# Designs tried in a protein design chat: VHH binders against p49116. Part 121

Target 1, 238 residues: p49116
Amino acid sequence: EGPLLSDTHVTFKLTMPSPMPEYLNVHYICESASRLLFLSMHWARSIPAFQALGQDCNTSLVRACWNELFTLGLAQCAQVMSLSTILAAIVNHLQNSIQEDKLSGDRIKQVMEHIWKLQEFCNSMAKLDIDGYEYAYLKAIVLFSPDHPGLTSTSQIEKFQEKAQMELQDYVQKTYSEDTYRLARILVRLPALRLMSSNITEELFFTGLIGNVSIDSIIPYILKMETAEYNGQITGAS
Below, E stands for the ipSAE of ESMFold2; O stands for the ipSAE of OpenDDE; V2 stands for 0.75 times the mean of E and O plus 0.25 times the DockQ between their complexes.

## First folded at step 7 (VHH)

Design s69 (framework vhh_7n9e_1; at its last look DockQ between E and O 0.53; V2 from the best seeds 0.00; counts 0 for: pae E 10.2 > 2, grease 28.5 > 24.2, SAP .75 > .668)
Fold by ESMFold2, look of step 10:
Structure s69 (fold): chain B 238 residues (1-238), chain A 119 residues (1-119)
Amino acid sequence: as target 1 above (238 residues)
Amino acid sequence: DVQLVESGGGLVQAGGSLRLSCAASGFTFDDYGMYWGRQAPGKGREWVSGISWSSGYIAYASSVKGRFTISRDNAKNTLYLQMNNLKPEDTALYYCAKHETGYFSPDYWGQGTQVTVSS
């Protein structure tokens, strides 16, 4: 019992790599993205309801939704990350790839459309002035999605998602009592997360740090990671 | 041109240790992620370990985790691989590699240094 989330789940403090290089490059972008991924995974792990589902279910949930959590994290941390600058650097690198004939025209179009969708999602969240409590509940709604194939405990996952929705509704009604349509405007943004390709997210944000990384392959390690190891990954210590 | 020169390979008995080095030149070393790969005779290339430009992200293949340690010295433009508790199946040509700055492009890699682990 008790609320699904506590005030400690509202804090979402992303620390950027230091020192910042004179020019943004693939490696800085990938390091920054890795820190956000680790922060998002450990945020999920800190939720008592998530802990109660068991290790196998936890891994399956995160594998199914990591890109949606990551995208919400990008939107929430867009200013701290200077995301607009990062996306501009990625576009510049892609244009260099065009000049060097490194990618097919069809693939470049797909990647550029993904970047546009990502920027539009982040802009829409900023325009709605989504606060930290609202982000936390949106992440919980995304995390506790019962419809993914292969999940165990789906009725319990559904109950947790309903609880997240109820607590978001209560929060919005109390905090934005003069805005009767705020909850509806917030919830209508969630389907856009399904348009984000995890394959393209991996290629944009995670290719430059190590070889052909698969986020699916590292999720079990991130979820089992000791707090000291986690802090080392986001601060550059080991 | 990018140059990656591996060294430190040799013959070692099972259970022994070796430290590989990779001297890098022709690019700003501390702007790039680096990794080690290996190729055993008659087999394809295997990714072994990677490290980010700042050393803030480190990963290992499951076959070497706990036995190998990757590190870098950005002041000396050098990548290292400390290999402990070596096994005969670690016998391979070991090469270091630089991530390509252009997205979706093949990486640069060195000529390699031979590691041979006797039983």
Scores: ipSAE 0.000, ipTM 0.221, lowest interface PAE 10.2, mean pLDDT 82
Fold by ESMFold2-Fast, scan of step 7:
Structure s69 (fold): chain B 238 residues (1-238), chain A 119 residues (1-119)
Amino acid sequence: as target 1 above (238 residues)
Amino acid sequence: DVQLVESGGGLVQAGGSLRLSCAASGFTFDDYGMYWGRQAPGKGREWVSGISWSSGYIAYASSVKGRFTISRDNAKNTLYLQMNNLKPEDTALYYCAKHETGYFSPDYWGQGTQVTVSS
């Protein structure tokens, strides 16, 4: 049957809120993160293999892996987002919270450790010079993970993950033919995504946006969003 | 519709140099790693060199390492191969290539540019 992904799925273009504020604030960070999340969900829902699994399975898969997809998106769009500047602003806020005793030292340590893991991940992807094709297939491997608790249709999900792995392998082996270890260097980056807490990602990037609701609770709404409504979210034309 | 157009081939004596160009269109050039391949008469296709999207990662076939330099200009959608100290065994049709999406799908190749190296 044909490829798991098309060239359309390789292209992943984030449009940032404009104008950029003189000083970064929570609203700008949350708006930027929201656009990336919506772009990531739209990317997933546009895959024919994903749609073939059915609505309930689609919702369960995205609920299980949204943090991994979002983190891959942060790495891929790090330059467009000026992610290093966003993370520096978050660190500055945390240091001010330490000085004012507003947050426990233990919580600050957890958040700082998460930021350092995120920076390490993004740096490793940049050093490997991961391209749009490789990112698209890494996202597909993460999306079609059959091993999350509570999933149904695990056999079909596993087949799509295997197809993603095979197509990524074919690309890497043909593009960099004599580097027999590039694929292994890329794939060994993926386990780190599961070590990053979705709760801490919500706190860092979505605090001003989601209020008392979780990303988990809004995923079904995003996946059912009409194309025009979705386009308004990712371009800011609401 | 993907299009790759190679140029810069020709006849040179052993020890000479050539610079090949590949003009790419029909896809977002900087989303993909690109490579050069070659095919000598009566032989199969041989991978020559590959380059990642930002030029941060480059690999060469052992037979050309130290003599050939791959580069790209993403603003111009162009891939280059600078070939120095050419040998008779480098005689081949040289083609620019982009991997197509798909399970073991054949790569998209341009029509190629002929390089002939005399002794």
Scores: ipSAE 0.714, ipTM 0.894, lowest interface PAE 1.4, mean pLDDT 88
Fold by OpenDDE, look of step 10:
Structure s69 (fold): chain B 238 residues (1-238), chain A 119 residues (1-119)
Amino acid sequence: as target 1 above (238 residues)
Amino acid sequence: DVQLVESGGGLVQAGGSLRLSCAASGFTFDDYGMYWGRQAPGKGREWVSGISWSSGYIAYASSVKGRFTISRDNAKNTLYLQMNNLKPEDTALYYCAKHETGYFSPDYWGQGTQVTVSS
């Protein structure tokens, strides 16, 4: 059996909406996020092992881990996205909402903490100087997580995860032979992804685009649509 | 004042087609994402389809995928929903909605247009 990932899975190029406005409005932020989401899910779809699980199972996997994949994507694409600027803009928008007394104190705290956690995670990944291969394997490890409730074919999922882990280990050993603990430092970042609220992520990055729609409900559609990029836009076939 | 006026609804037989329009005014149309929703009798509001300001992002509910097409003409400040292969279960009041520019703000939606699909 061949490797879980190939070089084609290392490429993860996000195209931002153009032009970037001087003022980052909610819609720009949401469209940027949506492109990242599509890219992430279509990346998953491009993995043969993912397809081998079948439509029901692979959909369930993505539903379970989309937030983690998205967050890894944010980290990976942080520079291209100008993530710090996006997050600052989000905070500014939230400040307006706060002043208008639209949010409870507890909710404000939760949202602000979430933004902080996102920023810290991305900063931590930047500090580690994670490369494209490492990101690909990390995403695979996150994708093929057998510990989500309600999954079928958990044994197979676990095997894929193990394969991802082994390939990552081999890559790190080969590429970073002088850094004996790099693998551990990278893997130890994964638990932080589980601290991220999918609901809050959804509210921050997606509600301004298509309304009150759950990412969960859209995932099957995203996974079935054809990948098409024209004029720097990502769209699916209807 | 923000205004959204839906049109194009009516009675159609199963398998038929309708094209809904939403005329927008009172705001810069191309700055906002738009979406269609519907409400069937006795049911809550259901999201149908959404489109970003630049049409770079389009999404559909699973129930209408492959049958409905959302589009917009920013020059005309109009949102469209082409509905093909209509089914009785598509019967509902269809409304267009505009996103707000701020987080955690309710969207603005029109009064809706009635779509009735007969068997």
Scores: ipSAE 0.053, ipTM 0.327, lowest interface PAE 4.5, mean pLDDT 88
OpenDDE, second read of step 8: ipSAE 0.037; ipTM 0.358
ESMFold2 (binder alone), look of step 10: mean pLDDT 85; pTM 0.849

Design s7 (framework vhh_7n9e_1)
Fold by ESMFold2-Fast, scan of step 7:
Structure s7 (fold): chain B 238 residues (1-238), chain A 119 residues (1-119)
Amino acid sequence: as target 1 above (238 residues)
Amino acid sequence: DVQLVESGGGLVQAGGSLRLSCAASGFTFDDYGMYWGRQAPGKGREWVSGISWSSGYIAYASSVKGRFTISRDNAKNTLYLQMNNLKPEDTALYYCARHYTEFWPLDYWGQGTQVTVSS
């Protein structure tokens, strides 16, 4: 039995649409988010342990955790994405929507609360200076969550999660040997991911993607994409 | 007014091919994701395929994957659906649509184009 993740699973490189427009718009935000989502799902399906669980379990796991994986990806790629600029553009749109009576004050409040939680999470990860190995293992812990309703093979999922936790612990203790409490500081950030609404994430970042089709409905198809199809989608070479 | 006009439907034998077109007007076409849906008599609406504004993201219903190809020409404000290896089960009214959300602009639907596949 080898390690859960290899060095290839640590590499997580997002390529942004070019050039960045002078004034951000919904299509640039959606394209950027879609690239990150595809990168995240391709990352998950490349893990041998994930593949070993079988297609039905794989689909159920990703449907349950895509928002957590996406949010970790936003934090990891915040600089590449200029995430603060994207969030500012969304806030500006929300303020204009209030003035034009397009959205209710309650809806705006829900979305602003979500943006605040997202900013707080990304800032906390940046302050901890989470490295690529740590991000890879945090994503694995989230992916192999046995506690979502409707899952089968929960004992195997739990074993893979425990393996991810053990390997993260070993890495942190060896790499950051002088920081005794680093692992604890990292792990206490994870519960915040489940406070973020997948419905609001979908509305903010995947507007303009595919009509009114949900991320849940497209997940099985993305997971079945071959590497060439996946690369074609990301590069726009289709 | 936002308008979507589908064309290219017709009668075809099983195993044949058709190419559908959707001409968009009244909005900035290259700012929106687009999709194709279909509805057979006595059936609900079925999503067929979707494409992002830049063509960077494309997805298909499992029933058509490998047989249909969605594409767009932003310079011509036109959405396409290339349909190969057609089956009798593909018989439906095909329509194109623009993205919908309460946060962003509303969906607009065309009148559709009829595709009939004989066995």
Scores: ipSAE 0.011, ipTM 0.235, lowest interface PAE 9.1, mean pLDDT 83

Design s70 (framework vhh_7n9e_1)
Fold by ESMFold2-Fast, scan of step 7:
Structure s70 (fold): chain B 238 residues (1-238), chain A 119 residues (1-119)
Amino acid sequence: as target 1 above (238 residues)
Amino acid sequence: DVQLVESGGGLVQAGGSLRLSCAASGFTFDDYGMYWGRQAPGKGREWVSGISWSSGYIAYASSVKGRFTISRDNAKNTLYLQMNNLKPEDTALYYCARTYSGEWPFDYWGQGTQVTVSS
């Protein structure tokens, strides 16, 4: 009927903890990452199409794709977060762990490979100069992925993904009409998101917050609490 | 609401230059790519040039490439089109635009600014 996303859903503004410490520490990195994760979940919950799928389907979708949404958020907010500085601090910590024999060389290799993949993804998005509208629709495409195991309502999810793809295509083709190749260049970036380990993302960015608990396991609780708050605002109740 | 207001058009002789401006309001300007279109008398709308949010990506219609330069100032919410070596065939009403999610008529267009190039 109407467009999948409104201007409100295109706007994605991260507020960083202030002040930034002189030397980055795990608490600052974790709080920054947590703010981005919560912003991403609040963004998803606010989409009418997402709400229409119901809470059980909502939970399953976000549980399946939170790492993809988070990584897109890292790319979009890289400058605001000083992401390069955060990643450098993590690398320094890993190098110190090698010297102190605290982690196996194989584990450090896996984590370093993940960081390099993340840096390459963020650099590719920056080179393409992806805007807020394009990011919003890329996030919608990964959110409404019908192909995750265990999902119900896959037909409806697929329709919302197709709608997201069509609206992104319309935007890109009209905005950059002479360059029909731009959309393809953007879309071929998405498969890389699924190759990134959610477990390693948890270790890098959420060590101080969740301990040994997975982000996947807490998503149902966060979404349910946020939905109740949102419903209160709609009805005019506090 | 979304508003786009163009200015800077006028009458100019062939080989001359004009700089068009587009003042945007009602949305977060730096979240969107923008473009310029034009409509010549008795013709349909033609896309002229597009620019990404940070100016890192720019595209031009073949008919204007090398003569026109698109730019933006996100601090001022303003889009520009520098038009050099103007030709009579550039005579048109020039619009700035933001593509809306979904289909026309939800694309946002300004009222346009008239450019007339005399031979």
Scores: ipSAE 0.704, ipTM 0.888, lowest interface PAE 1.4, mean pLDDT 86

Design s71 (framework vhh_ozoralizumab_d1)
Fold by ESMFold2-Fast, scan of step 7:
Structure s71 (fold): chain B 238 residues (1-238), chain A 119 residues (1-119)
Amino acid sequence: as target 1 above (238 residues)
Amino acid sequence: EVQLVESGGGLVQPGGSLRLSCAASGFTFSDYGMYWVRQAPGKGLEWVSGISWSGRYTKYPDSVKGRFTISRDNAKNTLYLQMNSLRPEDTAVYYCAKHYTGEFPSDYRGQGTLVTVSS
């Protein structure tokens, strides 16, 4: 059998809402984040190995890992999104909330810690100069995680994850032949993704998207969308 | 279809310099790290240098470190290898490479460019 991902799966191009406002607001941040989320889910849907697992397994996998995929996407698209500017605006808003005693001190600490972890993650990926191929395979490794509760096809998922790991290793060994530790430096970034709260990600990036429903609850609907409808969300053309 | 076209090779005296170029097409050049490999007469393929997508991270074996510099121009889809202080043992056909997944060795699409360092 051929490779897990093709060149089309390595390509990951985010189209931002235009124009960018002079002062960032909840609606612009939410639309930008929604485009990245839909792009990430379209990316997963297009993988033949993912399709082969079937709809129920697909839904369970994306529900379990959407925050990890989204965070990898934030790191990969950080420059296109001006992520540092978005995070600075969020930090400024939180500092104003502290001065107004609007939020509890414990909650603010949790949110600030999440932002700092996100910044550290994005900075480490930028310092390592992670490329599109490496990002595609890191996303595949987190997507094909066999260890989430409630999964039914764990042996097949594990085989796809192992295939992703082997293909990433081959790429890194060929491209950076004399750097025996590059792969290890890349892979040790991944556990931090699971420690980041999906609830805090929703609060920071998706406040304007969904009232009393969670990203987890809408994932089955997004995965079942017709291709044209899905593409409309990615480009904002709907 | 991935295409890699190397150029810039030639005959040079020991201590001389050459700059190799590789024109890439058929894929998004900036999504991939790239590398140079060479094959000396009667020998196997030898890895020469690697470069990350943005050009910020580069790696070299001791045999060429300090003498060769890899660089890229993503706007022109072009990979370069600046070779200084050339030695007779640098005589080889030089290939630029982007690997396909699941295959070893990588698919070297280019015809290569010959570098001959006269004794």
Scores: ipSAE 0.703, ipTM 0.868, lowest interface PAE 1.2, mean pLDDT 86
Fold by OpenDDE, second read of step 8:
Structure s71 (fold): chain B 238 residues (1-238), chain A 119 residues (1-119)
Amino acid sequence: as target 1 above (238 residues)
Amino acid sequence: EVQLVESGGGLVQPGGSLRLSCAASGFTFSDYGMYWVRQAPGKGLEWVSGISWSGRYTKYPDSVKGRFTISRDNAKNTLYLQMNSLRPEDTAVYYCAKHYTGEFPSDYRGQGTLVTVSS
């Protein structure tokens, strides 16, 4: 039994829509987010252990953790995405919603808090200077979480998660031998992911593009996409 | 999952009235502004009414102003559209939609209910 992840799983390159508009509209934001989502799911699908779980279990796993994977992706791709600018644009759009009384004060507060959490999480990851290998293993740990309700093959999922954790540990020990507590500092960030609302994430990043289609409903479709179809979606979705 | 189910459509004569309803679920209805759009045969989506989350503010295009009234019952998670003085030009599928941060008419909407105005 080989390692859970290979070097091929470390590569995580997001291509942004081009050209970047002067004003980041909802469409641009949604397109960018969709590309990241697709990339994340494609990444998961490329893992042999993920494939070994079967289609139903795979779908269930992704449904359970897509928000966490997406958020890790945001952190990892924050510079390429100009995430701070995107979030600022989203906030500006929210101002319009406030002015037009489209959202309650309570909902605005929830959304703003969520944006703050996202920004803080991404900033914290940047401060830790997380590298591509570490991100890959963190995503794997998040993906192979056995504690989501309704999952099948939980024992196998747990084994994969343990492998991811062990491989991360080995990598950190090897690469950052002088930083004894780096692993702990990295892993302690994961709980923050679960405090984030998938509903709010979906509302902020995806509603402008997918309309009345939920992320939950499109996950099976994305996971079944062929590489060519995926590439076509990425290049032609604008 | 967000669900919007429109009802109340049907066949009416010109000058008649209908009341449409939209049952909302899968989200906190009272947190969001809502609106109605319609799509006539061979035409694009047209905004016909909007209401704020609290119900305090309503908006209408000139095409329906004075004839249509949007309202909501947050306790029942229901949106309404009272349509009076109906015209043949009002014939369309009517959709209930939920506001997000986007613009009309691209927000989440239901399957729609058909309104036919004909003599």
Scores: ipSAE 0.664, ipTM 0.851, lowest interface PAE 0.5, mean pLDDT 91

Design s72 (framework vhh_ozoralizumab_d1)
Fold by ESMFold2-Fast, scan of step 7:
Structure s72 (fold): chain B 238 residues (1-238), chain A 119 residues (1-119)
Amino acid sequence: as target 1 above (238 residues)
Amino acid sequence: EVQLVESGGGLVQPGGSLRLSCAASGFTFSDYGMYWVRQAPGKGLEWVSGISWSGRYTKYPDSVKGRFTISRDNAKNTLYLQMNSLRPEDTAVYYCARHWTGEYSPDYRGQGTLVTVSS
């Protein structure tokens, strides 16, 4: 009972590795991305409704939606991350790979299409000036998606998603009362998250850190970490 | 999951030969350029060879040029390193690495295979 999210769940503060190197490299990009991923999973784990679903359901939900949560996090933290600079560095590496015959034409096209979709998504969110409360509820809507294959407890998940949608609606109507269509403009952005490949996200942002273990494989470990261990990962301090 | 599994290392006499293999899984092998890198005891990681996604182009540092040959079999998802005229200085753990949009990260891709050249 009570609201789905509290004020503590609206707070989403990414701490970047410091200092930023003169030339961006795979290790800096991967460390930055890992901090965001851990912050996103810590955020999800802190929601009482999420905890109430149980460990197995929690793992299945995050495995199904981590790429959508991560992409929303990239959009929300784009300025603090200097995401445009990171994407430009990735494009530069990709262009070098073309000139050196290091990637096939098909793979280059797939990766470039992914980068363009990511840029389009982040630009659309920036244009809307999505605030922290709106991001929190968009992440909740994505997290409590009942329509992923293989999920159990789908009726309860759907109820939590509907509660997230209701609380977002109440917030937007109260805060942006003059903009009748703001909620609709925000919600129609969400389907684009499912057009982006989790495999390409792993390659672009996590190749230097995860080795031969997928994000899917580490999710259960991350979700079981103590709060101090989460804090260490998101700040690099433990 | 992306997996690279190196094999073929062992003890060999100076002047001898070894052929290393790397079995790739979890990705479309033919889409990526591949590398062999090595780490000698107490030293940093050293690039040994590179091959284009097509197998058309290969690169070697002067330390192994003329002695080592990189090749690939895209139908078998396997990378090879033929090492001839081995020297004690070639003693190292050899790692297979996949190209990543301009970089490679061998420390996170495979466990490596040990090559020991005894004098």
Scores: ipSAE 0.415, ipTM 0.784, lowest interface PAE 2.6, mean pLDDT 87

Design s73 (framework vhh_ozoralizumab_d1)
Fold by ESMFold2-Fast, scan of step 7:
Structure s73 (fold): chain B 238 residues (1-238), chain A 119 residues (1-119)
Amino acid sequence: as target 1 above (238 residues)
Amino acid sequence: EVQLVESGGGLVQPGGSLRLSCAASGFTFSDYGMYWVRQAPGKGLEWVSGISWSGRYTKYPDSVKGRFTISRDNAKNTLYLQMNSLRPEDTAVYYCAKYYSDLWGTDYRGQGTLVTVSS
């Protein structure tokens, strides 16, 4: 028995860097994104089912899905981040890059299309008024994806994903009993997460984080951090 | 404004060691990831090592892994590259730099410091 997620897994509080700069810059955006990424990985680590899969499987799962988890986190924390303001600043920077001929037209097009997809996803989640329980289960469905190449224990991962789906269904049917098709409207949003490039997300939000070091390379270290180290990263205290 | 000043280059024999330093000023050094890049005569730029703002995460290409160590002293606004077991192939101008992204424009690089590995 036992539920996949407890009420403690619904709590997802992002602490933004303070003070906000007079002008948005790469450092502020990357620090904000990093805090969200660390919060998301700490959230995943706290799930008993995730812990039960073992360290190697945990690393492989997060490497495969960090962009999906991060994007869900952006949607969930859009207001606290002032995400629309951040995306507007990025768009303004890209438009200036066109005038200064710093990027190819094809590259600018790819990045603008990525930003458009991200805005549409966040807007769709906002229009559906997705609550904290729904976000927790959507993140669990994404985390326990058995279909990524190279995974071991795929049967167990699939069982955890199905458990997440069933618990989401139970929650939505009880909480939004009059909206028969709400669950379907929520679930059809998930495939869009896989259309967004992790490479473009990394360049937009993590450029200033870790020098010339990929998110893929730091994931094992983040997952091994003690809670005190996570708190230091989230609040900026060392 | 932003300044990066490299030092520590010179002539060394194969198998020798050098420690490069980069003094940073004009920005909050502890807020930014840093890296080293090098350019051998007649060749393109090659990434050598990267380090996070906190110093917790470092990365190396296979060509220098196990021989080079990047580190930083945030209290002194200084970046270091410890180079051991130097090879003739390591001969290059070494530049200190902030993390580069083509989306966010050209990062700052210093003037460079020449490392020559020759018998």
Scores: ipSAE 0.031, ipTM 0.365, lowest interface PAE 5.8, mean pLDDT 85

